# Designs tried in a protein design chat: VH-VL binders against q01473r527to643. Part 1

All scores and structures are predictions.

Target 1, 117 residues: q01473r527to643
Amino acid sequence: KVMILDDDQDWLRTLPTLLKPWGFKVTTLADPQQFWTVLQAVTPDALVLDVNMPQINGFELCQLLRSDPHWQRLPVLFLSVLTDPTTQNQAFAVGGDDYLCKPVKGVELANRILRRL
Positions, changes and structure headers below are counted from each chain's first letter, unless a header gives other numbers; Kabat numbers aren't used for antibody chains.
ipSAE, averaged over its two directions, is called F for ESMFold2-Fast, E for ESMFold2 and O for OpenDDE. V2 adds 0.75 times the mean of E and O to 0.25 times the DockQ between the complexes of E and O.
[cut] marks letters that were taken out.

## First folded at step 1 (VH-VL)

Design b1 (framework fv_burosumab)
Fold by ESMFold2-Fast, scan of step 1:
Structure b1 (fold): chain C 117 residues (1-117), chain A 123 residues (1-123), chain B 106 residues (1-106)
Amino acid sequence: as target 1 above (117 residues)
Amino acid sequence: QVQLVQSGAEVKKPGASVKVSCKASGYTFTSYYMHWVRQAPGQGLEWMGIINPSGGSTSNAQKFQGRVTMTRDTSTSTVYMELSSLRSEDTAVYYCARDYYGSGSYYDEFDYWGQGTMVTVSS
Amino acid sequence: AIQLTQSPSSLSASVGDRVTITCRASQGISSALVWYQQKPGKAPKLLIYDASSLESGVPSRFSGSGSGTDFTLTISSLQPEDFATYYCQQFNSYPTFGPGTKVDIK
């Protein structure tokens, strides 16, 4: 099970079908305010987070996950349009397991998720 | 109430194409993925593929790659499955089935099914 | 691809009987299994999702159990309307179906 949080609706429409060939069960979420409720209900095996969102950034959310005894080992992969090394280094500093740049190919995203499982 | 209504039976010759329709009602059409599943006479169920009615993106089973095309028309809340280069082995009842999850995602669990469309391929 | 087998392939039972149908997966699928009922000339109907969750509107005499590779569908007291073919389906990978178990009248 994979959970994806991103505020880009067009991207959320694409990702489930893009990952279908590898058999992933994908839950998408656009509203970060519902994150904890959906996380608890879905209990995903991996989480894909966008870095920049209106009310919370993905880095802050990752830090909260790493502080929670129940979720501190959940694989977190960041997916962002930002390509600079500083942003990528920050992603790993907050406990992220991987970082990918948009646009991403389905095979690349799938392989990165499988590597973390 | 949720309802999926499919087009009528078709009889085709080998090498032809068939296009089956599935009209949805009773729910928000773009909120649920739609699947296509077929069943040959006296045999079990076989998954063919999935379409996102919102964006139109699709994913098909390996066996049907290059032969199946899935599309939708949001103005009529209808999904279509077109199968080309028909063989006698394609004789089956074709079903559309709604994905259980909703909200733009899928679980590959099928809560509502169309009544089925019989496609007969013979010379 | 994940293969599913069902046993028995067919059975004959009487009204009031307890009927048990098994489904086995070629590899572990956690609880990612669904059960459907199909009557002649009709589309399949969802009975049990996530291995053990009863679909709304389905009679409580139906129950599902199991995880990993071995799963069971039980009908505690068979009714006349339950004579049908039952299929299991996995969703841990690309959807695949079992070959079906036909429940006939004795």
Scores: ipSAE 0.007, ipTM 0.619, lowest interface PAE 9.1, mean pLDDT 85

Design b10 (framework fv_burosumab)
Fold by ESMFold2-Fast, scan of step 1:
Structure b10 (fold): chain C 117 residues (1-117), chain A 122 residues (1-122), chain B 106 residues (1-106)
Amino acid sequence: as target 1 above (117 residues)
Amino acid sequence: QVQLVQSGAEVKKPGASVKVSCKASGYTFTSYYMHWVRQAPGQGLEWMGIINPSGGSTSNAQKFQGRVTMTRDTSTSTVYMELSSLRSEDTAVYYCARVGRWLQYPYYMDVWGQGTMVTVSS
Amino acid sequence: AIQLTQSPSSLSASVGDRVTITCRASQGISSALVWYQQKPGKAPKLLIYDASSLESGVPSRFSGSGSGTDFTLTISSLQPEDFATYYCQQFNSYPTFGPGTKVDIK
């Protein structure tokens, strides 16, 4: 089970199709306000998380997950258009397990998720 | 009737910047990514980058990093591509092209603008 | 980056001929390949997507086949309006294009 949080609806449409050949069950979410409700309902094995969203930064959300005893070991893979080393280093500093740049290959995304399961 | 209409031809000196526009009509502008692709005279097609008109996020080909900036204006359904520090080898026709409609994959194009010729000469 | 090669680089053919153009990828791309037609002074036009699916409005004489690394575009009976350059493009990752195949009149 993979949960994807991104405020970009084009990527939310695209990512399930990219991952379908690999047998993933994908839940997408655009609204970060519903994050905790959906997370608890879905109980995903991995989370794909955008860095910049209107209501909350993905880094801040990852820090909240790492502070929660129930979710502190959930694999978090960041997916972002930002390519600078500072942003990538910050992603790992907040407890992220991986960082991928948009646009991403289906094969690469699938392999990174599988590595964390 | 889906259409992409680009700005007119430009002649620039080396070191200058050029900004090409692409106005979309006939579909929901924010629902489709837009690509930029160029073609030097007598040469093949070269991908430059992609922009999401909804959020404004972009991804550029490595060759153009630091020189290309893509933006959009949702009120006019227009995308822009600005290329700085122009060299003679940047002489090319520059195309905007909409992401393909039939698949949920972001990296192929279905509708293309007519192209904008940018000539860089001293 | 995924490299694409096309063969032949150019060919000469007569109206009514069967024309075959091949595209090879440097690594497996499943069916993530499209074909474009470009006439002199014009923008490219989508012909085939997902290796073998015909774009709406494109004549049925055009067909695509292949998967993995080897792909083919076929024009079953060449018409005067088909003299153009044909490009393959992969969309399994960041877009890359083949160098093109020019189809000239004999």
Scores: ipSAE 0.000, ipTM 0.546, lowest interface PAE 17.8, mean pLDDT 84

Design b12 (framework fv_burosumab)
Fold by ESMFold2-Fast, scan of step 1:
Structure b12 (fold): chain C 117 residues (1-117), chain A 123 residues (1-123), chain B 106 residues (1-106)
Amino acid sequence: as target 1 above (117 residues)
Amino acid sequence: QVQLVQSGAEVKKPGASVKVSCKASGYTFTSYYMHWVRQAPGQGLEWMGIINPSGGSTSNAQKFQGRVTMTRDTSTSTVYMELSSLRSEDTAVYYCARGPYYWGSGRSYFDYWGQGTMVTVSS
Amino acid sequence: AIQLTQSPSSLSASVGDRVTITCRASQGISSALVWYQQKPGKAPKLLIYDASSLESGVPSRFSGSGSGTDFTLTISSLQPEDFATYYCQQFNSYPTFGPGTKVDIK
């Protein structure tokens, strides 16, 4: 199971279709206020997070997951339009497992998720 | 020990703006969210909004949208809440409160509160 | 918005009495309910989180129970220092508070 949190509705529509060939069960979420409720209900095997959202930063969310005994080992992959090395380094510093730049190909995303499972 | 220290009492005229500060110490400032909650005299608690000190992103209660602005200064570990177009109904004690998240987590609660800032709006 | 109601609005009890305060949510909130104590002129203080978890340093006479829409805060043996107003709060969505229950001791 894969859970995706992103404030970009185009990517939330696109990503499930891109991942279909690999048999992933994808849950998408645009509303950060539902994050913990959906996370607990879905119990995903991997999480895909956007870095910069108006209501929440993906880096802070990752830090909170890593501080939680139940979720501290959940694979987190960042997916962002930001390409600079400083941002990528920060993503790994907060406990992220991978970082991919938008736009992303389905094959690339699927392979990165599989690598972490 | 975690401490949240707020600025002093303010008296304002209707139509003015007020900016309340909340200085954090005793923990990593950017690791926790900060909320603002107010309480009118003799009334209950009312949530105003939340700020992420790391990125500066905010989410405000619908009632305060357009009038409230939340900001932070990471160099001084301080969050600010500015309320504009003040009315007599805005007379209240304003609190900052530390919370990790506002959605469904078992640890979603206000564990530390500032001492409160009394804002009086009168002619 | 999720609305919380509390009963009673106020009560008076003798030292040693068992006091129960109830909080009802307008929709299911699982266990995402928190209880605070507020003494006159002071900021609220966390007592109970996740419906039933006692905050460190809070006396064991305080306990919380419930899930879904109906929750209770119990003080098993009321002490003089317990006079205060008690508020419930939900975190299942954007935070909302109950109207408070004022506890006066005799």
Scores: ipSAE 0.007, ipTM 0.551, lowest interface PAE 12.8, mean pLDDT 83

Design b13 (framework fv_burosumab)
Fold by ESMFold2-Fast, scan of step 1:
Structure b13 (fold): chain C 117 residues (1-117), chain A 122 residues (1-122), chain B 106 residues (1-106)
Amino acid sequence: as target 1 above (117 residues)
Amino acid sequence: QVQLVQSGAEVKKPGASVKVSCKASGYTFTSYYMHWVRQAPGQGLEWMGIINPSGGSTSNAQKFQGRVTMTRDTSTSTVYMELSSLRSEDTAVYYCARDRLYYGSWSPFDYWGQGTMVTVSS
Amino acid sequence: AIQLTQSPSSLSASVGDRVTITCRASQGISSALVWYQQKPGKAPKLLIYDASSLESGVPSRFSGSGSGTDFTLTISSLQPEDFATYYCQQFNSYPTFGPGTKVDIK
């Protein structure tokens, strides 16, 4: 099970189809306000987070996950248009397990998720 | 203009390893995936694998698992393909080829290197 | 793995002839098919992508058609520079190539 949080609705619409060949069950979420409710309902094996969203920063969300006893070991992969080393360093500093730059191929995203499971 | 320039021909003995290079120019190196394809003399094309030059991640054809290693050097805009435990049936021209799209599932290979002849003989 | 077959394996034709080459996939690949031209001693060159889209700079005498499992490459009026081997390739999954069709010009 993979949960993906990103505010880009067009991108989210594409992802389940791109990941289908690898057998992933994908839950997409565009509204960060519903994050904890959906996380608890889905209980994913990996989480893909966009860094920059209007209502919450993906780094802040990762820090909250790492402080939670139940979710502190959930693999978190960041997916972002930001390519600078400072942003990537921050992603790992907050407990992220991987960082991918958009745009990304389905095969690349699938391989990175599988490597963390 | 986009250009992919490969290293020169190599002659190897069975059991050796070979490392072929492919230097890219004329575009943003890290924005396009790169494929490796080979062709034995008088035979068809065979896909070997793909590398993401940005992160360095790879996906290889099952036939080459354990023998092929793909790497890149972003400072020189170069991808490498190393094939170990060479056999006579590995005699082929090896091509690098650029994937047209950085996003999506798969796409056509729009630019190709000139090819590197690797001959494996005793 | 998706297997591709091409027909014929080779053909000889005169300048000005219409040449038709077929590619068949072992399973449905939608329109995820590419045609390449390869001249002796040279790298393959992209001709047609997405089954029917002509690559920029490729002469209009080349055309592609088909979807699903059956695909065709047509050269409407063969020219001397069209001596080459033509390969189909699918990208609906891990890339695979057809065995090629050699076109010899008399």
Scores: ipSAE 0.006, ipTM 0.584, lowest interface PAE 10.7, mean pLDDT 85

Design b14 (framework fv_burosumab)
Fold by ESMFold2-Fast, scan of step 1:
Structure b14 (fold): chain C 117 residues (1-117), chain A 122 residues (1-122), chain B 106 residues (1-106)
Amino acid sequence: as target 1 above (117 residues)
Amino acid sequence: QVQLVQSGAEVKKPGASVKVSCKASGYTFTSYYMHWVRQAPGQGLEWMGIINPSGGSTSNAQKFQGRVTMTRDTSTSTVYMELSSLRSEDTAVYYCARTYFRSGYPWYFDLWGQGTMVTVSS
Amino acid sequence: AIQLTQSPSSLSASVGDRVTITCRASQGISSALVWYQQKPGKAPKLLIYDASSLESGVPSRFSGSGSGTDFTLTISSLQPEDFATYYCQQFNSYPTFGPGTKVDIK
């Protein structure tokens, strides 16, 4: 099971279709305020998080996950349009397991998720 | 002195909103998460949610989704908890409490505010 | 959510008595259990973390033990200032608290 949080509606519509060939069960979420409710209900095996969102950013959510005893080892993959090395390095500093740049191919994303499971 | 100081008691009517503050001092504000925990008269403790003072990100207990908003002001080292659409069953003492903000660090509340009594009466 | 049960819900004891309070979790939580003391009109005070670690400044008459689903808080020689309600809390998931055990001094 994969849970995706992103404020970009185009990517939320696209990603489930791109991941279907690999058998992933995908739950998408656009509203960061519902994050913990959906996380607890879905109990995903991996998270895909956007870095930049209007209310909170993915780095801050990752820090909260890493402070939670139940979720601190959940694989987190960042997916973002930001390509600068500083942002990518920060993603790993907050406990992220991977970082991919948009646009991304379904095969690339699927392989990165599988490697972390 | 390391302490959390909360705003004073509030009396509200059903349907109103209340905003409680919690001012931190004596430590680095952005190095600890802040949580809100409430206690109805004669009852036990109930976790409401958490805020990261560094970036402002929050996560609230499902029971309070849509009614609770947590914010912070880093210039004054203050966290706020606003609860809307108040009901009589929201009458409680509201506490802020901190946990260390580090990946993998367990959530024990080592420092608590003194509490703010919020009374909702008709 | 992980549910916590405390036993007894209340007790009365004399100064000098050994008091034992039990906390049980609805599922395994390893050692992710904390004990708090709350006196009337006051905020809770951390006593024990990680099931058995005594918080700095807490009297040595307090001790904790247990792992998995069964935990105990022991007060080896009850003092008048120990009149309070004691709460357990788990941090293996989102925080949940036990219903509390009220300790009255005879």
Scores: ipSAE 0.000, ipTM 0.540, lowest interface PAE 15.2, mean pLDDT 83

Design b16 (framework fv_burosumab)
Fold by ESMFold2-Fast, scan of step 1:
Structure b16 (fold): chain C 117 residues (1-117), chain A 122 residues (1-122), chain B 106 residues (1-106)
Amino acid sequence: as target 1 above (117 residues)
Amino acid sequence: QVQLVQSGAEVKKPGASVKVSCKASGYTFTSYYMHWVRQAPGQGLEWMGIINPSGGSTSNAQKFQGRVTMTRDTSTSTVYMELSSLRSEDTAVYYCARAPWRGYSYTYLDYWGQGTMVTVSS
Amino acid sequence: AIQLTQSPSSLSASVGDRVTITCRASQGISSALVWYQQKPGKAPKLLIYDASSLESGVPSRFSGSGSGTDFTLTISSLQPEDFATYYCQQFNSYPTFGPGTKVDIK
């Protein structure tokens, strides 16, 4: 199971379709306020997080996950339009497992998720 | 001229802690990951963990959870690996090794320190 | 954890021989496989990354191939300085090393 948090509705529609050929069961979420409720209900094997969301930064969310004994090992892959090395290094600094730039190919995303499972 | 220089050999008693240092030079310290790998006498390589010198974030092998602490000092371009509650089975050569930043945490180890022999005996 | 096995555990070969070492993963790791050479008393040295990419400064007689679960390291014409133990390592998940293959020159 893969859970995707992104505030971009177009990407939330696109990503499940890109991952379908690899048999992933995908749960999408646009509202970061519901994150912990949905995470507990879904218990995903991997999480795909957008870095730049209104009111909550994906980096902050990753830090909270890494501080939680139950979720500290959950693979977190960042997916963002930001390509600068500083932002990508920050992703690892907060405990992220991977960073991918939008637009992303389904094969690339699937391979990166499989690498972390 | 990338160079990783490790601290000297240590002899410790069971129950003690050891802190090994690895001083980096010849590159931008905060642009590469640093891994720690050990090797018991006559045995193979065993991965211990990784640190990102930029933010200080770490990830350790399950076997060492609770016993290993990795830190860094950016002012001296040095990473540290501290292993506590030492047992005779911890006798090994401990290596630091650099890994390129490639958009994910785990990569290949391109430069290695010379190794630090840690002997744990009564 | 992903387990790596290497075969053979050891071998003895003559200068000029073609040597092949196999590394097998317990599950698919794509091309996330690295080969290292370790000479007695020294730190390991990177030979090949991403299964088949030759590290800068490594002699062209070394080559790697494979993907998924089965990988090979080939030395096309063994030299005296190639006496060493060779390790594979995966980085598709938490890194793990193979047990090593010792190459002794006759």
Scores: ipSAE 0.006, ipTM 0.559, lowest interface PAE 13.0, mean pLDDT 85

Design b2 (framework fv_burosumab)
Fold by ESMFold2-Fast, scan of step 1:
Structure b2 (fold): chain C 117 residues (1-117), chain A 123 residues (1-123), chain B 106 residues (1-106)
Amino acid sequence: as target 1 above (117 residues)
Amino acid sequence: QVQLVQSGAEVKKPGASVKVSCKASGYTFTSYYMHWVRQAPGQGLEWMGIINPSGGSTSNAQKFQGRVTMTRDTSTSTVYMELSSLRSEDTAVYYCARGEYDFWSGYSYFDYWGQGTMVTVSS
Amino acid sequence: AIQLTQSPSSLSASVGDRVTITCRASQGISSALVWYQQKPGKAPKLLIYDASSLESGVPSRFSGSGSGTDFTLTISSLQPEDFATYYCQQFNSYPTFGPGTKVDIK
């Protein structure tokens, strides 16, 4: 089960279709306010999180997950257009398991998720 | 509703630094990126960089790397843009602008703009 | 960096005229293009986003079209308040703007 958080409806519709060939059960979330409620209900095996979301700080959210005994081992893959080494280093410093730069191909994203499961 | 109110006009000498503020109101400050865009008199618009008000992370245009610093204060819902080593070519109106985020590209376009701050650099 | 060019750089028109402004990108940007209106002494105002979507509150006489590298802004019947400079902007990468098209009174 994969949970994807972002507020862009078009992209959220695209990602489940893109990942379907690999058998992923995808839960998409457009409303960041529902993040913790949905996370607890779905209990995903991996989280795909955009670092440059305007509604939340992806790095801070990852730090909160790592501070929680219940979620500290959940694989977190960042998906972002930010390519600078400082941002990538920050992603790993906050406990992220992977960082992918947009644009991303479905096969690449699927393989990165599978490697973390 | 949504308002972005910027600090007043500045006159600086070459080599100085300038710090422009932008106070946001009418929405949740940490839910939208803030960008800085400048415009030289009679010229077009030039993007300078972006700040995430939630965590304070920034990304600046290559042209301004090393000269521009963006910060924010969440307690006052204010973002700041500081430009150092000013040259006459930096004479421009500086705008803060709220970013509408596009998930696929990860970049923004701008739905609300501050009124602009004129910065004049002359000897 | 993605470069944007606009044509024409300026034009003169009368109230009631149909006005078309073109924006061209140096590489494919899909539909990741917006249009702004700027009046003298004022900040830009968003008109069209995602190449063809009309921003809420913007009059229906404004429309956008195009994809890839070629985009057009159309004003179907120019009004007195429409005399302004129009800018395109891409958001397929770090934002860049076109040089602007000034729409002036004939």
Scores: ipSAE 0.000, ipTM 0.538, lowest interface PAE 14.6, mean pLDDT 82

Design b3 (framework fv_burosumab)
Fold by ESMFold2-Fast, scan of step 1:
Structure b3 (fold): chain C 117 residues (1-117), chain A 122 residues (1-122), chain B 106 residues (1-106)
Amino acid sequence: as target 1 above (117 residues)
Amino acid sequence: QVQLVQSGAEVKKPGASVKVSCKASGYTFTSYYMHWVRQAPGQGLEWMGIINPSGGSTSNAQKFQGRVTMTRDTSTSTVYMELSSLRSEDTAVYYCARDLWGDYVYEYFDYWGQGTMVTVSS
Amino acid sequence: AIQLTQSPSSLSASVGDRVTITCRASQGISSALVWYQQKPGKAPKLLIYDASSLESGVPSRFSGSGSGTDFTLTISSLQPEDFATYYCQQFNSYPTFGPGTKVDIK
């Protein structure tokens, strides 16, 4: 099970299609405010997070996950349009397991998720 | 032949609890999330919460926190919604509704149960 | 919470008429909008998802359009079996429904 949080609805529609050939069951979420309630209901095996979202930064969500005894080992992969080294270094500093730049190929995303499961 | 069959109508007094069942058939029960939605007489639809039939984890709307409990029984492919401390304002038709299945999960509902009328009156 | 409004709240039309129902969101929801049909005494039935995608088995006279905050459901040639209340729902955030538009056939 993979949970995807991104405020770009076009990417939320695209990503499940890219992962379909690999047998992933994908839950998509656009609103960070419902993150914890959906996370608890879905209990995903991996999380794909956008960095830049309204109200809540993806890095802040990752820090909260790492502080939670129940979720602190959940694999977190960042997926973002930002390519700068500073942003990528920050992603790993907050406990992220991987960082990928948009646009991404389905095979690449699937392989990165599989490596973390 | 996807079917969601709910339990029959209930009449309760204020302060009581009610437990509504929803029996699924015609698909793999644990592959689809199940939602509960209610509709008061003459009113619109109101989302109550979601349950993962595979693991049993739930997430409820804030309005119902502390009063609603959702459970499931995988051996009978049945989900349950129990609402406690009933008020007259809880008089409504309660529906179970299946989330979209497949490679992505959206929070919209492709199949619905027939509904269970719960009446709360003195 | 994202609020949805529908216009009109009710309408009466003749068989063969073109009917348009509007749904407006309090903030942008991209294409994360669904339309349901509910007949008296029955559960809602999915008609259109992702604002414009027709659900399998739904007659082609139904169509949806729009993005962002403004959405429409159109019935190109109203039939007697279309007597119902129509609801929009968004899934860009916690699910919320519009108040419904009742379509009466004269």
Scores: ipSAE 0.006, ipTM 0.543, lowest interface PAE 11.7, mean pLDDT 83

Design b4 (framework fv_burosumab)
Fold by ESMFold2-Fast, scan of step 1:
Structure b4 (fold): chain C 117 residues (1-117), chain A 121 residues (1-121), chain B 106 residues (1-106)
Amino acid sequence: as target 1 above (117 residues)
Amino acid sequence: QVQLVQSGAEVKKPGASVKVSCKASGYTFTSYYMHWVRQAPGQGLEWMGIINPSGGSTSNAQKFQGRVTMTRDTSTSTVYMELSSLRSEDTAVYYCAREDYSYGYLWFDPWGQGTMVTVSS
Amino acid sequence: AIQLTQSPSSLSASVGDRVTITCRASQGISSALVWYQQKPGKAPKLLIYDASSLESGVPSRFSGSGSGTDFTLTISSLQPEDFATYYCQQFNSYPTFGPGTKVDIK
């Protein structure tokens, strides 16, 4: 089970279809305010987070996950339009397991998730 | 000690299959991914695929699609790589390598000692 | 697939020389670049990961630098045991290796 949090509706419509051939059950979420409720309900095996969201930064969310005894080992993959080394290094510093730049091919994303499962 | 020990050298005829084993010790077998990499005589390293020893899921390089099968046995902490429809171009040393990691950064360590597979008519 | 190239393909050097090997990626890989040393008849050995992080036990004469598409491995003062083939490898997606750089004695 993979949970995807991103404020880009086009990506949220596309990604489940791209990931299904690899057997992933995908839950998408556009509203970061629903994050904790959906996380508890889905109990995903991996999380895909956008860095640049209106209400909460993906890095801050990752830090909260890493401080939670229940979620501290959940694989977190960042997916962002930001390509600079500073942003990528920060992603790993906050406990992220991977960082991918948009646009991303479904096969690339699927392969990176499989490596964490 | 963290160690990967592979099966011995094999000599095969074209069209045959070979199954190479890699036995892990010194760490929790299901906590690390395992990769297979080969090297033809005098040539460079070529990635073949990855297996998750926990769930058994695999992903293989396109070049080997339909010919390579990776499996594992958690009771013996062993991964296997089977390559079918062997050709002379498959003559190579085959390595297993553990994917180690830190904060999302990945590398291969340790490596198995290698298994020479010779395909000749 | 991400392609890696290495330059030079081979070089001859003397003990005490400074040796520089470059690795270039066909697309940006951040710092997801690893360097290995391989001696004849042996499996590769990890030298450097995350482009510049020296593996424990590897001599300090080895160093790595770079990010994005351009990476360098430097041996500041070549020793007799350093004559080997060096490979770069990326982990930004499914692993791929450079073709290797053979360091021979002059």
Scores: ipSAE 0.006, ipTM 0.562, lowest interface PAE 13.5, mean pLDDT 85

